# Designs tried in a protein design chat: VH-VL binders against Hydrogenase maturation factor HypA (hypA). Part 2

Target 1, 132 residues: Hydrogenase maturation factor HypA (hypA), of Synechococcus sp. (q2jir9)
Amino acid sequence: MHETDMTRALIQTLRDWWQSQPGQPQIARVHLVVGQFTCVEPASLTFAYAAQTQGTFLQGSQLVIRETPLIAYCHPCGQEYKPEIGRRYACPNCGSPMEEIRSGRELKIDYIEIDYIECSTNFTPPAQPEVA

## First folded at step 4 (VH-VL; framework fv_telazorlimab)

Design u11 (from t08 with heavy chain T105W S106E)
Fold by ESMFold2-Fast, scan of step 4:
Order: C-alpha cells, then structure tokens, then sequence
Structure u11 (fold): chain C 132 residues (1-132), chain A 124 residues (1-124), chain B 106 residues (1-106)
C-alpha cells in the first residue's frame, strides 16, 4: 500500500471541499477514521501528510486519526464478533468463516476543524454506506 | 489503459461447476484500494452482482449465491477466478468482470471498467 | 435484500424531449447509482452517488433523490441517449439493480 498516494488523494478531496466553503477558512485539524483491517499505517499517513501539506492551504494543520476495530458478522449465529487479526477470523462460537465485515475497513474523513472562527464542520464526503 | 477479459466455457451442463477467469492489464490487484468483481446478466434481464475481491484478499459474496461461490486472485498472473457450483439453467447469463475502485477518502467505490462479457449457457 | 423498481419500463420519446426515469427502493438507501447500456455492450457507469456525473457524461443528464425515491433526468434527448438505464444501490449487501428503463425512439 502506498500511504504517499493515499495522502495525495486525501489532500485533493480536502481541496475540493475547501473550495466549496465560504471564505476559504483556515483548517486546524482533519479527523480521519482508519479501520484496523485496511492495513494502513496511521504513523505513515501522518508523516506523509506533514510532508505533502507544506506550502499548501493545509500548511500547519494536524491530522487526527481514530482507529476502528475489525468487527465481523456471523450469519449462522446472528451476531457480531471481533476476529483476531492475523490469528483467527472464524466465528468463535460456531467456526463459520468470516463472510461479512461490519467495521474495520473504513478509511474516511470524519470531520474538519476550522480555527479561523473557532468552528467545527462535519465533513460529509460522497461515501458509500456499505463497503464491507 | 485498464483492460479486463473474461474466459471460461460457453456451455455448462446442469449440476456442473463453472469456473471463470478474469485476466486484466493496466492495474495491479496489489494496488491499494483496488478490487475486481463479477456481475452477470441473464438474457433480457437485469444485472446481478455476484462477488468481488479486494487487493488485500478480502472477499464479498451475494448472499443468495454465497454457498455456491468462491472468488480468488492470483496477483502475480493478474487474474481473478470465480467458481460457481451446481449450475442450473437459470444461471444462463453473460458474465462480466469489472475493475472496482474504492475511493478511500470519499468512502465510495464503483465499477469503472468492465470486460466485454462472456455468455455462459446452462443446458443439457 | 433491497428491491429496486424502475418506472416506466419503457419511455418512447423523440429527440429534443425531456426524459424522467424513476427508481424506487423497498427501503431507504443513502445513494443511488445509474448505468447506461446499449445492445451488445457492457453497462457504462453514468451517475454515481445520486447526482454526480461520471467522467465524460453530458450536462443534460442529472440525478436527484433521497430515501426511497430517485430520479434520472435527461433535459433534451439526443440520438445517442436511446438506451437502457439501470439504477443500483450499494447501501447494503447484496448490491442490487433495478430491472431497467428502456428509452426508445418514438
């Protein structure tokens, strides 16, 4: 996975959003949700973001990452469970293989904090509700 | 340039297993956020999503078909293979494979490039 | 399974006329997506996330809607627009498509 390419895409998404905002506000923090089953390394994203935002409208802004756990759904049991990443993905109750992922694959902009007027704005990208 | 091509038998007998291969170029299934899916269309009917597989080997199946389906990838060969067991005449359809892109930061995904399709007829 | 019902099944119109295609979901979905398909061809992505045109799609096409009711509108039909249009939801598995609306020349 290339965190550098992902960060470039993030900055483009933020630029499109920012250009739509009245007054082109100063962005203080960008809050992301990164699922544990994306295999994305948060520290690598943070490093790439700091490097790529120099000299841009995002210079000085901070990236804040919230990780979400891998949660799967077992159809035979009718219940969610938490697989052990790298160890066991099957349902602990019935042994059925992991077929449906409910969370842990997110990679989304959660919300953006604007410091020019001390305001926070929810970022609502055109997101698909079901990724897993 | 993204190109996908389906291959497999044109005729399958009832109860047999269908194996379809999607061969592609212009992208790698080791690329972050990339997947390949299968969609079918019976003659004169609507499209039906079958399954897809992501770069990280994560797999998703249509619930109505899942007991009959296996999807796998061979990243080194640029291939995705779909297997469907216990074929029935109602499974007669044109089968498409398609490039699936997950736009991570927008939380969206879509099938943006499709193969030409391969007609699979199930009859004795 | 979310069932998508498209109406009308067939629209018989002349070039220059406005076309309005409906897609209704059996339960609420966040976004609706549209594909165009011509005979002998694979479907082509047309509108995504309800209202966004895919790359190269003319401005005469627009999508709108929310909840269970979605619409694809063609403001003034061109000869190349006569095709079958399918809606799709990706809000829940399994992903489902509507049965299609055929836009045909009168």
Amino acid sequence: as target 1 above (132 residues)
Amino acid sequence: QVTLKESGPALVKPTQTLTLTCSFSGFSLSTYGVGVGWIRQPPGKALEWIAHIYWDDDKYYNTALKTRLTISKDTSKNQVVLTMTNMDPVDTATYYCAHLKYDFWEGRYYFDYWGQGTLVTVSS
Amino acid sequence: EIVLTQSPATLSLSPGERATLSCRASSSVRYMHWYQQKPGQAPRPWIYDTSNRATGIPARFSGSGSGTDYTLTISSLEPEDFAVYYCQQRSSYPYTFGQGTKVEIK
Scores: ipSAE 0.015, ipTM 0.525, lowest interface PAE 7.1, mean pLDDT 84

Design u12 (from t08 with heavy chain T105W S106T)
Fold by ESMFold2-Fast, scan of step 4:
Structure u12 (fold): chain C 132 residues (1-132), chain A 124 residues (1-124), chain B 106 residues (1-106)
Amino acid sequence: as target 1 above (132 residues)
Amino acid sequence: QVTLKESGPALVKPTQTLTLTCSFSGFSLSTYGVGVGWIRQPPGKALEWIAHIYWDDDKYYNTALKTRLTISKDTSKNQVVLTMTNMDPVDTATYYCAHLKYDFWTGRYYFDYWGQGTLVTVSS
Amino acid sequence: EIVLTQSPATLSLSPGERATLSCRASSSVRYMHWYQQKPGQAPRPWIYDTSNRATGIPARFSGSGSGTDYTLTISSLEPEDFAVYYCQQRSSYPYTFGQGTKVEIK
């Protein structure tokens, strides 16, 4: 569901980047960071990626996923806490609802592994996630 | 091409409820990573973010205004509606809606296209 | 909330001159974003994530900074560059804007 639409948007991002690169490099692996609170199932995302990249410039490339935990911030308590996904999101100390998420909602390209005939190199974006 | 246009009343009396509609084309709110936000600018003052809504119906409100605000979308009509209760003369401003797009390189959303804005004057 | 203070409030210069606009945050932010606004028009995204130009923005514009201190630089002013520039932070809610720097013809 989510994974199909998300994968389509990711592939469009990769295509726009690839078309801007001199020499149209061969992509070996796309490393993606996926937060636990994105409601994205990694195996489903990987399956959708493999299906949607057939016959494209990404055919044969692999999607590699690294997960990050959900961390929230409680304003009344002034501290971070780790919600129990699917069970309880409120602050365990004071019961305040989860209003601010510090990590766990990331969905971003970590880096891309590029293959050339004579050498391999990586493309790493400079930007990092901010507040969710 | 992405376009957005704000519509609503030009004049609102104090204590009334304001309803603004953002009508757009060139994108769908069923598309992953897409959202629409509202920003206002009182005459001669700084911009103030109000609220935004995402493709998955997730909603965010400015905490200073939160109790007065409701944001909703109608994906089939390509519209986002903002409602603000208990209007006051200090709420006189040009109200903008803007397109939000997710950037997979940064893991963040950006406002990239804005509507022309609609002036809402609050007076008796 | 994080308060953004822009300086100077007004910068009076001639075409061809260099413009340096400052934006200072009341607490550390990871990135700063910039908008250009001309009278009667909506703000236009100009620089995002501190140093990246939005699509179509001329190379004479550059952004830099870290922590609480951020700068927008115009290396050589063109007539179309005279406008109000606003900085914005999105590091914490609520998103906030500076009060603007007006770049006007001397």
Scores: ipSAE 0.544, ipTM 0.719, lowest interface PAE 1.1, mean pLDDT 88

Design u13 (from t08 with heavy chain D103S T105W)
Fold by ESMFold2-Fast, scan of step 4:
Structure u13 (fold): chain C 132 residues (1-132), chain A 124 residues (1-124), chain B 106 residues (1-106)
Amino acid sequence: as target 1 above (132 residues)
Amino acid sequence: QVTLKESGPALVKPTQTLTLTCSFSGFSLSTYGVGVGWIRQPPGKALEWIAHIYWDDDKYYNTALKTRLTISKDTSKNQVVLTMTNMDPVDTATYYCAHLKYSFWSGRYYFDYWGQGTLVTVSS
Amino acid sequence: EIVLTQSPATLSLSPGERATLSCRASSSVRYMHWYQQKPGQAPRPWIYDTSNRATGIPARFSGSGSGTDYTLTISSLEPEDFAVYYCQQRSSYPYTFGQGTKVEIK
């Protein structure tokens, strides 16, 4: 979905989590991992987040984005490689097309920083990319 | 407000091709990160994933069924169509279509809204 | 293909009792999803990404696990909880479901 719809879904996810937390803490920062092969622009996402959080439980919180590189796996070569996004996706060694992505498709909450206690919560284990 | 409904024939003869249509509302398959899949359940048996299609027209098929399957979408009509060739009595099942929802916690998809299902019986 | 084995096949319990449903994968998976199905109805999403309850699912349900071993727990059974529960993995193609655990009243 476009950044606006995606941000709306992210905020709903955060709301459901926040309502489940004892004391409903004030959220200072939401750390998000965005892979290079998600077609999501970090700047657009942060602008949408700032706009959509006004007047909500997230007002004043910051969205912090960490990008992850696109890493593909070449079966004929038995090796991972880093495609040149927008230029060359095929294996540089044997020319096989990019069929398996090992990293760079992530779009997930890494952890949330809470304002009053300055506690960081690690929400998810490191996720492997979903096979296309 | 997300709804999906399966439509297609209730009876198919062996060797015929089955075509099922999933009509949906409350979301668009042009939205980034959205998908629709097909799952079947033979009477009294476990669920079996068949195929799914994503917003970017990327398609995935169950390996055991892949040579018999085609999945396509018509974004303007809010429809996903599944075609399965060479039907056999063992393919008798209730066929479901379901919305794929993205989770921000894991970075992965799961089926959240399901259609009511349509029973397809394969017999002569 | 990753095979999911659910145990027990049938769990006979009384209301108020604790239910523990297991789902074991033939190879390591990252997340497990759970669905509830009642006779004549479509499956309903119940737990996603191992431990997250779907919208509207009561707090008595919890999911846990990692690697090859995953569990769905119902802390205190209510009459409405008697159903078949299926686990599903989406870590590897083809996506697979378990055979189901039927939770039935004693």
Scores: ipSAE 0.347, ipTM 0.652, lowest interface PAE 2.3, mean pLDDT 86

Design u14 (from t08 with heavy chain D103K T105W)
Fold by ESMFold2-Fast, scan of step 4:
Structure u14 (fold): chain C 132 residues (1-132), chain A 124 residues (1-124), chain B 106 residues (1-106)
Amino acid sequence: as target 1 above (132 residues)
Amino acid sequence: QVTLKESGPALVKPTQTLTLTCSFSGFSLSTYGVGVGWIRQPPGKALEWIAHIYWDDDKYYNTALKTRLTISKDTSKNQVVLTMTNMDPVDTATYYCAHLKYKFWSGRYYFDYWGQGTLVTVSS
Amino acid sequence: EIVLTQSPATLSLSPGERATLSCRASSSVRYMHWYQQKPGQAPRPWIYDTSNRATGIPARFSGSGSGTDYTLTISSLEPEDFAVYYCQQRSSYPYTFGQGTKVEIK
């Protein structure tokens, strides 16, 4: 996967959400869940996010990534197992190919942390008579 | 066998642009998951990662150097080229190119094959 | 950026002694990698993914650790083991290296 294109799509999703919010809040952290079998490299995604958010409403916000492991299910054995990504996907007990994935494919925004900003206005008083 | 070799000028004057070429054999930068990076080491100091490029032309730069750096590849020639602008004496270092195994999960792979390094001295 | 601090800076030991090299990260990393470098040579991959020996690396070398604290251990130093060892993280950009630990003859 191209983390640059994925980051572009993420930022657009965040912009659409942000524009829908009444106060257009300051975003502090964006929490993502990224599964092991998405082939998304967290460092690459974080780097692209930092680069693409400069000069935008997301400038200074942090991307927080929580990884989920690849868990497959073997029907013949009736149990879950952890494939070795890039090495072995078959069931270690019976050799059956990996057909069902129970976790590790997640790619989603978990939640967004926002900063509360002061809502203050300066009152400009009416023109006053000059005093000597 | 995987081999990488750096080539470029041994001497660069301040403010000039440095161009380094990494020529390699034993792998292709069209292979899924493969990348090539550049690392430098000033005399007597620690290693510093500069940039890398993956098989799919995805490029990554050290943020401290990003505005000065360009990395590109020519898969037909088995070459990766690094360009660094506005050279300064503090950029004097041995520059290495190295093979990256996969783009999968951070921390799972390392720079496994390295070139011999080429010393670049920046002086007037 | 994640800063890697190696300690001690210099470790003076005799052949046959056990060496313990530490690498501490400023924030949690998934894996730690180690390189050996001798004067005038390129770094050699030594340990990858925290505990796996690279091809040809003797069994006396072992790596361990998690989170922010990682260790490279040499159970019994041989003459060829005296070198500088660097740790490296790839969990976050920019990729960073420690400043190195020099293992030298006492």
Scores: ipSAE 0.000, ipTM 0.491, lowest interface PAE 14.4, mean pLDDT 83

Design u15 (from t08 with heavy chain D103E T105W)
Fold by ESMFold2-Fast, scan of step 4:
Structure u15 (fold): chain C 132 residues (1-132), chain A 124 residues (1-124), chain B 106 residues (1-106)
Amino acid sequence: as target 1 above (132 residues)
Amino acid sequence: QVTLKESGPALVKPTQTLTLTCSFSGFSLSTYGVGVGWIRQPPGKALEWIAHIYWDDDKYYNTALKTRLTISKDTSKNQVVLTMTNMDPVDTATYYCAHLKYEFWSGRYYFDYWGQGTLVTVSS
Amino acid sequence: EIVLTQSPATLSLSPGERATLSCRASSSVRYMHWYQQKPGQAPRPWIYDTSNRATGIPARFSGSGSGTDYTLTISSLEPEDFAVYYCQQRSSYPYTFGQGTKVEIK
């Protein structure tokens, strides 16, 4: 399922953000929320990320994935419920088919961890002559 | 810079088919999470969403209008075409096309840039 | 379909006054979005996901609400704020808009 194209778009979003940041910080980890009903495999996404970040500002960074459960909303009942993926999607209270998904289809950046900006300077204080 | 422009006939006779083209620049419909939608507004009335199409050719139609609608894209030409059959005077409206984008920070789609709109009058 | 009802239909106020615009949904929605439209112009995104201002929108605009009741507030009207405001829900298909609230100068 479009993991390669998805990863490319994610990296572009990260690049636009990174270019706007003062000091262009070194990114250590990108935390991503992936819903269980996206049919996205975390391993495939992580592999694509590692491959696509080679030679870029993201080289060496890690993609950390947190999965969220499928939660649907039943309009007739006025409440959320948790479908059983692969088994039953209809509302357990009234039997209405699953029409609205409230959680489980996320694909979003949760937060970004950055490393401390490297302090690089070759200035050596000059020797001060002694005041007689 | 994202820009969209609608084009098509200003006058349509009842029972005829309307074809509108949205020509755009500043983005590609081959990009993940990008789409183009159509919204219309009859003079002095509310906005009505018509249809949209995504980069992966997935299509969504307003259920009340679905039997009359076809939406298609030509990614190479940067165009999206909307066709509506059996036009009626009540279909007189300004028709807009708008850019849809997926935002990874929120995890949701938004209409963010709109064309100027094109007035389509249906009369004999 | 989810019907959005905006009230009042017309709000006549003077510059400097507070404006409160309501949008009520026929069924619970998770988010509400707002657009501003001036005569002869395309609608412009104004507030998205209930409370977030679109790029460039002044701080005097704020959105709030949950469930079926949503509000757009303008803390102190400026001359350029006189326009029609539309709410929109995207929680279920078809996406629907309210009929609009016209904010006009007294």
Scores: ipSAE 0.520, ipTM 0.743, lowest interface PAE 1.6, mean pLDDT 88

Design u18 (from t08 with heavy chain D103T T105W)
Fold by ESMFold2-Fast, scan of step 4:
Structure u18 (fold): chain C 132 residues (1-132), chain A 124 residues (1-124), chain B 106 residues (1-106)
Amino acid sequence: as target 1 above (132 residues)
Amino acid sequence: QVTLKESGPALVKPTQTLTLTCSFSGFSLSTYGVGVGWIRQPPGKALEWIAHIYWDDDKYYNTALKTRLTISKDTSKNQVVLTMTNMDPVDTATYYCAHLKYTFWSGRYYFDYWGQGTLVTVSS
Amino acid sequence: EIVLTQSPATLSLSPGERATLSCRASSSVRYMHWYQQKPGQAPRPWIYDTSNRATGIPARFSGSGSGTDYTLTISSLEPEDFAVYYCQQRSSYPYTFGQGTKVEIK
């Protein structure tokens, strides 16, 4: 399945980034944006991620997925519109076929949440930094 | 090892249709996030994006050329075909096909491997 | 469409000097890509997603920028670096290239 290959590539991207970071931070969550028009099933990605991160620097981290809707742009009308996935992709105002997709095809790292290790556990750490 | 190679006529007469084939190896157009595009460069001028096609058969065309262009793929043959109608001397250029590589950081693509290019001259 | 303007058109420099190449977009883009091209050769990917070096590209090359202003920097020119560099945006359709900056030996 495509999700298995994509997850492997994602983990390699994370490994390259992690090795470049001073202190080799402990990764808590990886936030991923997945467009609804990617034909990627989020549950399959999270399953593959959990399986492929066993015994690695990512063991115990969570893959958090945010989905984005399909948004197309109609050149004749000069406006964005939301196609009806599986039913109608053409512009509702003029009937032109869908030729430009503005949103819904993303598959990207949004940000990475890192665990802070402090000498004291008596205090709540400052808000976790975003990386990406 | 990713390789791409363009093939087609070296000479086209005005008003004729140009058909170019990109033959590739080292990747599959059935793989998620993979695409192949066409770029041209007139002698001594800048690069101009023409069209590209993605693994899911999603197609994009340069707006200025759109009415003249058709892009298609044959995944089983590892080929992408570009057709451009009504050729004019100003379309004389070196035509390249190139692999589109996806990156997870941006969710965007760039051209990472290019063919050697094929010079197409349009003259009577 | 977004127009990319590269400046200067030509940089005449000696080996060992620093080169700074600019690419300005007519409206905001999220990322910029750079390609190197030598005479008689196909363009080669150089920098992608603004600041990432493509495979095999030496550390003396760096990319930066945001919004409408992007830069490619060569910290110390080597003889093999003399070439034409093109920027490209793929943030907005139709996708466009700049006109190129030629880096030539003085």
Scores: ipSAE 0.096, ipTM 0.643, lowest interface PAE 5.0, mean pLDDT 86

Design u19 (from t08 with heavy chain T31D T105W)
Fold by ESMFold2-Fast, scan of step 4:
Structure u19 (fold): chain C 132 residues (1-132), chain A 124 residues (1-124), chain B 106 residues (1-106)
Amino acid sequence: as target 1 above (132 residues)
Amino acid sequence: QVTLKESGPALVKPTQTLTLTCSFSGFSLSDYGVGVGWIRQPPGKALEWIAHIYWDDDKYYNTALKTRLTISKDTSKNQVVLTMTNMDPVDTATYYCAHLKYDFWSGRYYFDYWGQGTLVTVSS
Amino acid sequence: EIVLTQSPATLSLSPGERATLSCRASSSVRYMHWYQQKPGQAPRPWIYDTSNRATGIPARFSGSGSGTDYTLTISSLEPEDFAVYYCQQRSSYPYTFGQGTKVEIK
């Protein structure tokens, strides 16, 4: 995955949202969920974000990343299991191939922290991820 | 802004191959999280998703139609081409191409802009 | 393949009335999406991820639901709201659409 191109698209998403907000608030932190099976490196993403936000409405804001593990579901066994990324994806009990992924493919905004002179306010998206 | 337009033959004979082209502007298939899909609608019937292609050349096909379908992109021409073999009168429909965009709020793709559609009639 | 069944097939209502459109999935889906289509026009994205209005869609439209049962509600019909509405699931391939509910003027 190209972290640079992905970060540019993320920043455009944030800009569209920011322009729609009353008073166009100061953004303190952007909380992002990144699954382990996205092949996105958090350090590379954070670096690209810092570089691309220079001189923009996001200058000085932090990108905070929460990682989620790869969890698959085995239909024959009726149970979730944790594949060994890069080694074995099949069910350890019955050998069925990995068909359903329950978590680990996320790449989404969790919430945004907005700064005010006296306090901070959180924005939670309408389409926020399912509460675990 | 984003616009898409379908082109191809209005009439196809049974057993022939249909080739449809989607020409677009306002985005590039090199852009992260972008794709183009094809959806069809027989006269007076429900919509049916056919296939789509993503910016990284990942391709997805409707399993009911998969053996008949090929989707490809030409990024330099801003075009996506759909080929469907062995056409039958039941394939008569208006064919739409649509823009797919990754939404960072949901972590999912959605269709946002659609072409006007092109009617393809299959008859002898 | 997940089959989406919309009901009723047709709603005949007057401007100002509330419309409630149902979409039922043959198996559990995470989210439902809705499109509006008028005669001779391409479908327009209307509601996405169950409850979010697409850009420019009036506040009188709302979506709700979970699992297999989803609803599109129009709180007070305006003349421009008379159209066919289609639901779509994208939780699994192939993506599927319902057969549509026609909202027509009484």
Scores: ipSAE 0.577, ipTM 0.753, lowest interface PAE 1.0, mean pLDDT 89

Design u23 (from t08 with heavy chain T105W, light chain R30D)
Fold by ESMFold2-Fast, scan of step 4:
Structure u23 (fold): chain C 132 residues (1-132), chain A 124 residues (1-124), chain B 106 residues (1-106)
Amino acid sequence: as target 1 above (132 residues)
Amino acid sequence: QVTLKESGPALVKPTQTLTLTCSFSGFSLSTYGVGVGWIRQPPGKALEWIAHIYWDDDKYYNTALKTRLTISKDTSKNQVVLTMTNMDPVDTATYYCAHLKYDFWSGRYYFDYWGQGTLVTVSS
Amino acid sequence: EIVLTQSPATLSLSPGERATLSCRASSSVDYMHWYQQKPGQAPRPWIYDTSNRATGIPARFSGSGSGTDYTLTISSLEPEDFAVYYCQQRSSYPYTFGQGTKVEIK
């Protein structure tokens, strides 16, 4: 359960990005990818986001979450498989333990939708800005 | 502005325990996705990652060294402490601490700022 | 653990020449990271996630590669570029570094 602290850090990331943008645009939606193997609860995250954005530059914006499934790769079999979360993580074909995860661990901003009077513009985020 | 500075003894005798402190400013270890790591470099040799600690007190150790290592943090003092037991002359190195940050754009952690390093010599 | 092998160990070149530094991993990694280190100084982050320049790094530096083979290229060497460059992988624990490539004046 780190949704409250995570949301605070996410909002700070968004604020730093927003302040660097020309005209400091109105943000309509923030699209976030959350993997099923992150232990992050989408409902808790959206609640925390709504609460923490009140009275800020993000007031009225929506947090849109896209979940990605847990997909593992079995080297002996040469195939991807879908583990049964909380039940069985080993390869169903050969029984090898889960050693490589191909998806389901993501926690990242996918893109940001900017709101205009007549339309919104989709924005693909830049590579990480390092603060020197 | 992120800054980190290592402190500790310059000389350690074989079999003794080394204690190093990383003091930092410009960030908090209470912030989600932030961590501090330790890396060392013996004179004229490659860099070796030692350990790191995250904001939630999650700890990771180099498996070759892990039985000798303890990493801890004091969030209120802006400090991370590394201890390494049973020091040997081969542990002579410059020890660095570095800032780790989770990047929501990429979904990965980065080492971005490093301290100046502190030379620790192990000899009798 | 993943072993990173850098080649050549030493690259002797003149200012204005192109430098190509190789880093090869013993098994596939997602991304490679590069550090520059000058004598008596801490390593400085240089390239991260294979191809992204850290803040303030000149455009003459570029990184590329995938899988096991990664390259750091300096299109035209300047006097301040003579240093040791280290690659690092963070795809699996323990995090490992290469042994370094020294770029020196011919």
Scores: ipSAE 0.609, ipTM 0.759, lowest interface PAE 1.1, mean pLDDT 89

Design u24 (from t08 with heavy chain T105W, light chain R30E)
Fold by ESMFold2-Fast, scan of step 4:
Structure u24 (fold): chain C 132 residues (1-132), chain A 124 residues (1-124), chain B 106 residues (1-106)
Amino acid sequence: as target 1 above (132 residues)
Amino acid sequence: QVTLKESGPALVKPTQTLTLTCSFSGFSLSTYGVGVGWIRQPPGKALEWIAHIYWDDDKYYNTALKTRLTISKDTSKNQVVLTMTNMDPVDTATYYCAHLKYDFWSGRYYFDYWGQGTLVTVSS
Amino acid sequence: EIVLTQSPATLSLSPGERATLSCRASSSVEYMHWYQQKPGQAPRPWIYDTSNRATGIPARFSGSGSGTDYTLTISSLEPEDFAVYYCQQRSSYPYTFGQGTKVEIK
């Protein structure tokens, strides 16, 4: 995937949220969860964010990325395993294809740190376990 | 405004292949986090998800139908095409295409805009 | 696949009454989504991620639930609310829908 396009979509999501907020608060940090199986390179994403936010309501804010590993579950074997991204995804014990992913596909805003009245406050969206 | 419209034959004979086209406007399938899916509804019955395709060409199929299905996109034409082989009278249904949008807050995709649907009747 | 069972199949009520629609999943799901469908029309997104109203949906509609049990509530039925409502899970592939609850005028 292209980090530039993903970052553009993320910033649009943040802009829509920001415009809906009373007082349009100053955003200090955007915390993002990025799984290993999203094919998103965190460093590229961070640099795209810095470049695309210059001169905008997000100027000076930081993108903070938390990575999660790719973990799959093999139904025939009844156990989790760790696929080798880019090499092999099948179960190493029985060869069944990867059909259930337990972690590593997350791509979402965890929470936003904002500043108002000289104190930082946090905006935390509802929890989400896994993408379908 | 996002709009989608299904097109294809109204009548298909058993064993023939069905090809449906979804033509859309108001979004691009080159945009991150967008996709187009197909859902069908037999007369008087529940909705059944068929398949969807994402902006990065990743494809997902209903496992019960997978061997019969092919989904593809033409980003320049704003079209998504679904092909289903070996049609049977039980496949008679209204077929819908729908816009699929990624939400960064939940980390989930939603079907938010639907086409009007096209009735496909399978009979000899 | 996850099977969604909606109850009751038909709910006969008068305008002004409260409607409670249930959707039960065969295994735990994180979110439930709801659609409204009127005769001859495409399904319309109604509630997403269990409790969020889609754009333009009146405040009299609310969704709730967790695990295997989810509910759509209409606090006071208006004439335009008589329709079929479908629940959907997107927690795992294949995405599945319930069989629908028809809310009809008594």
Scores: ipSAE 0.515, ipTM 0.710, lowest interface PAE 1.4, mean pLDDT 87

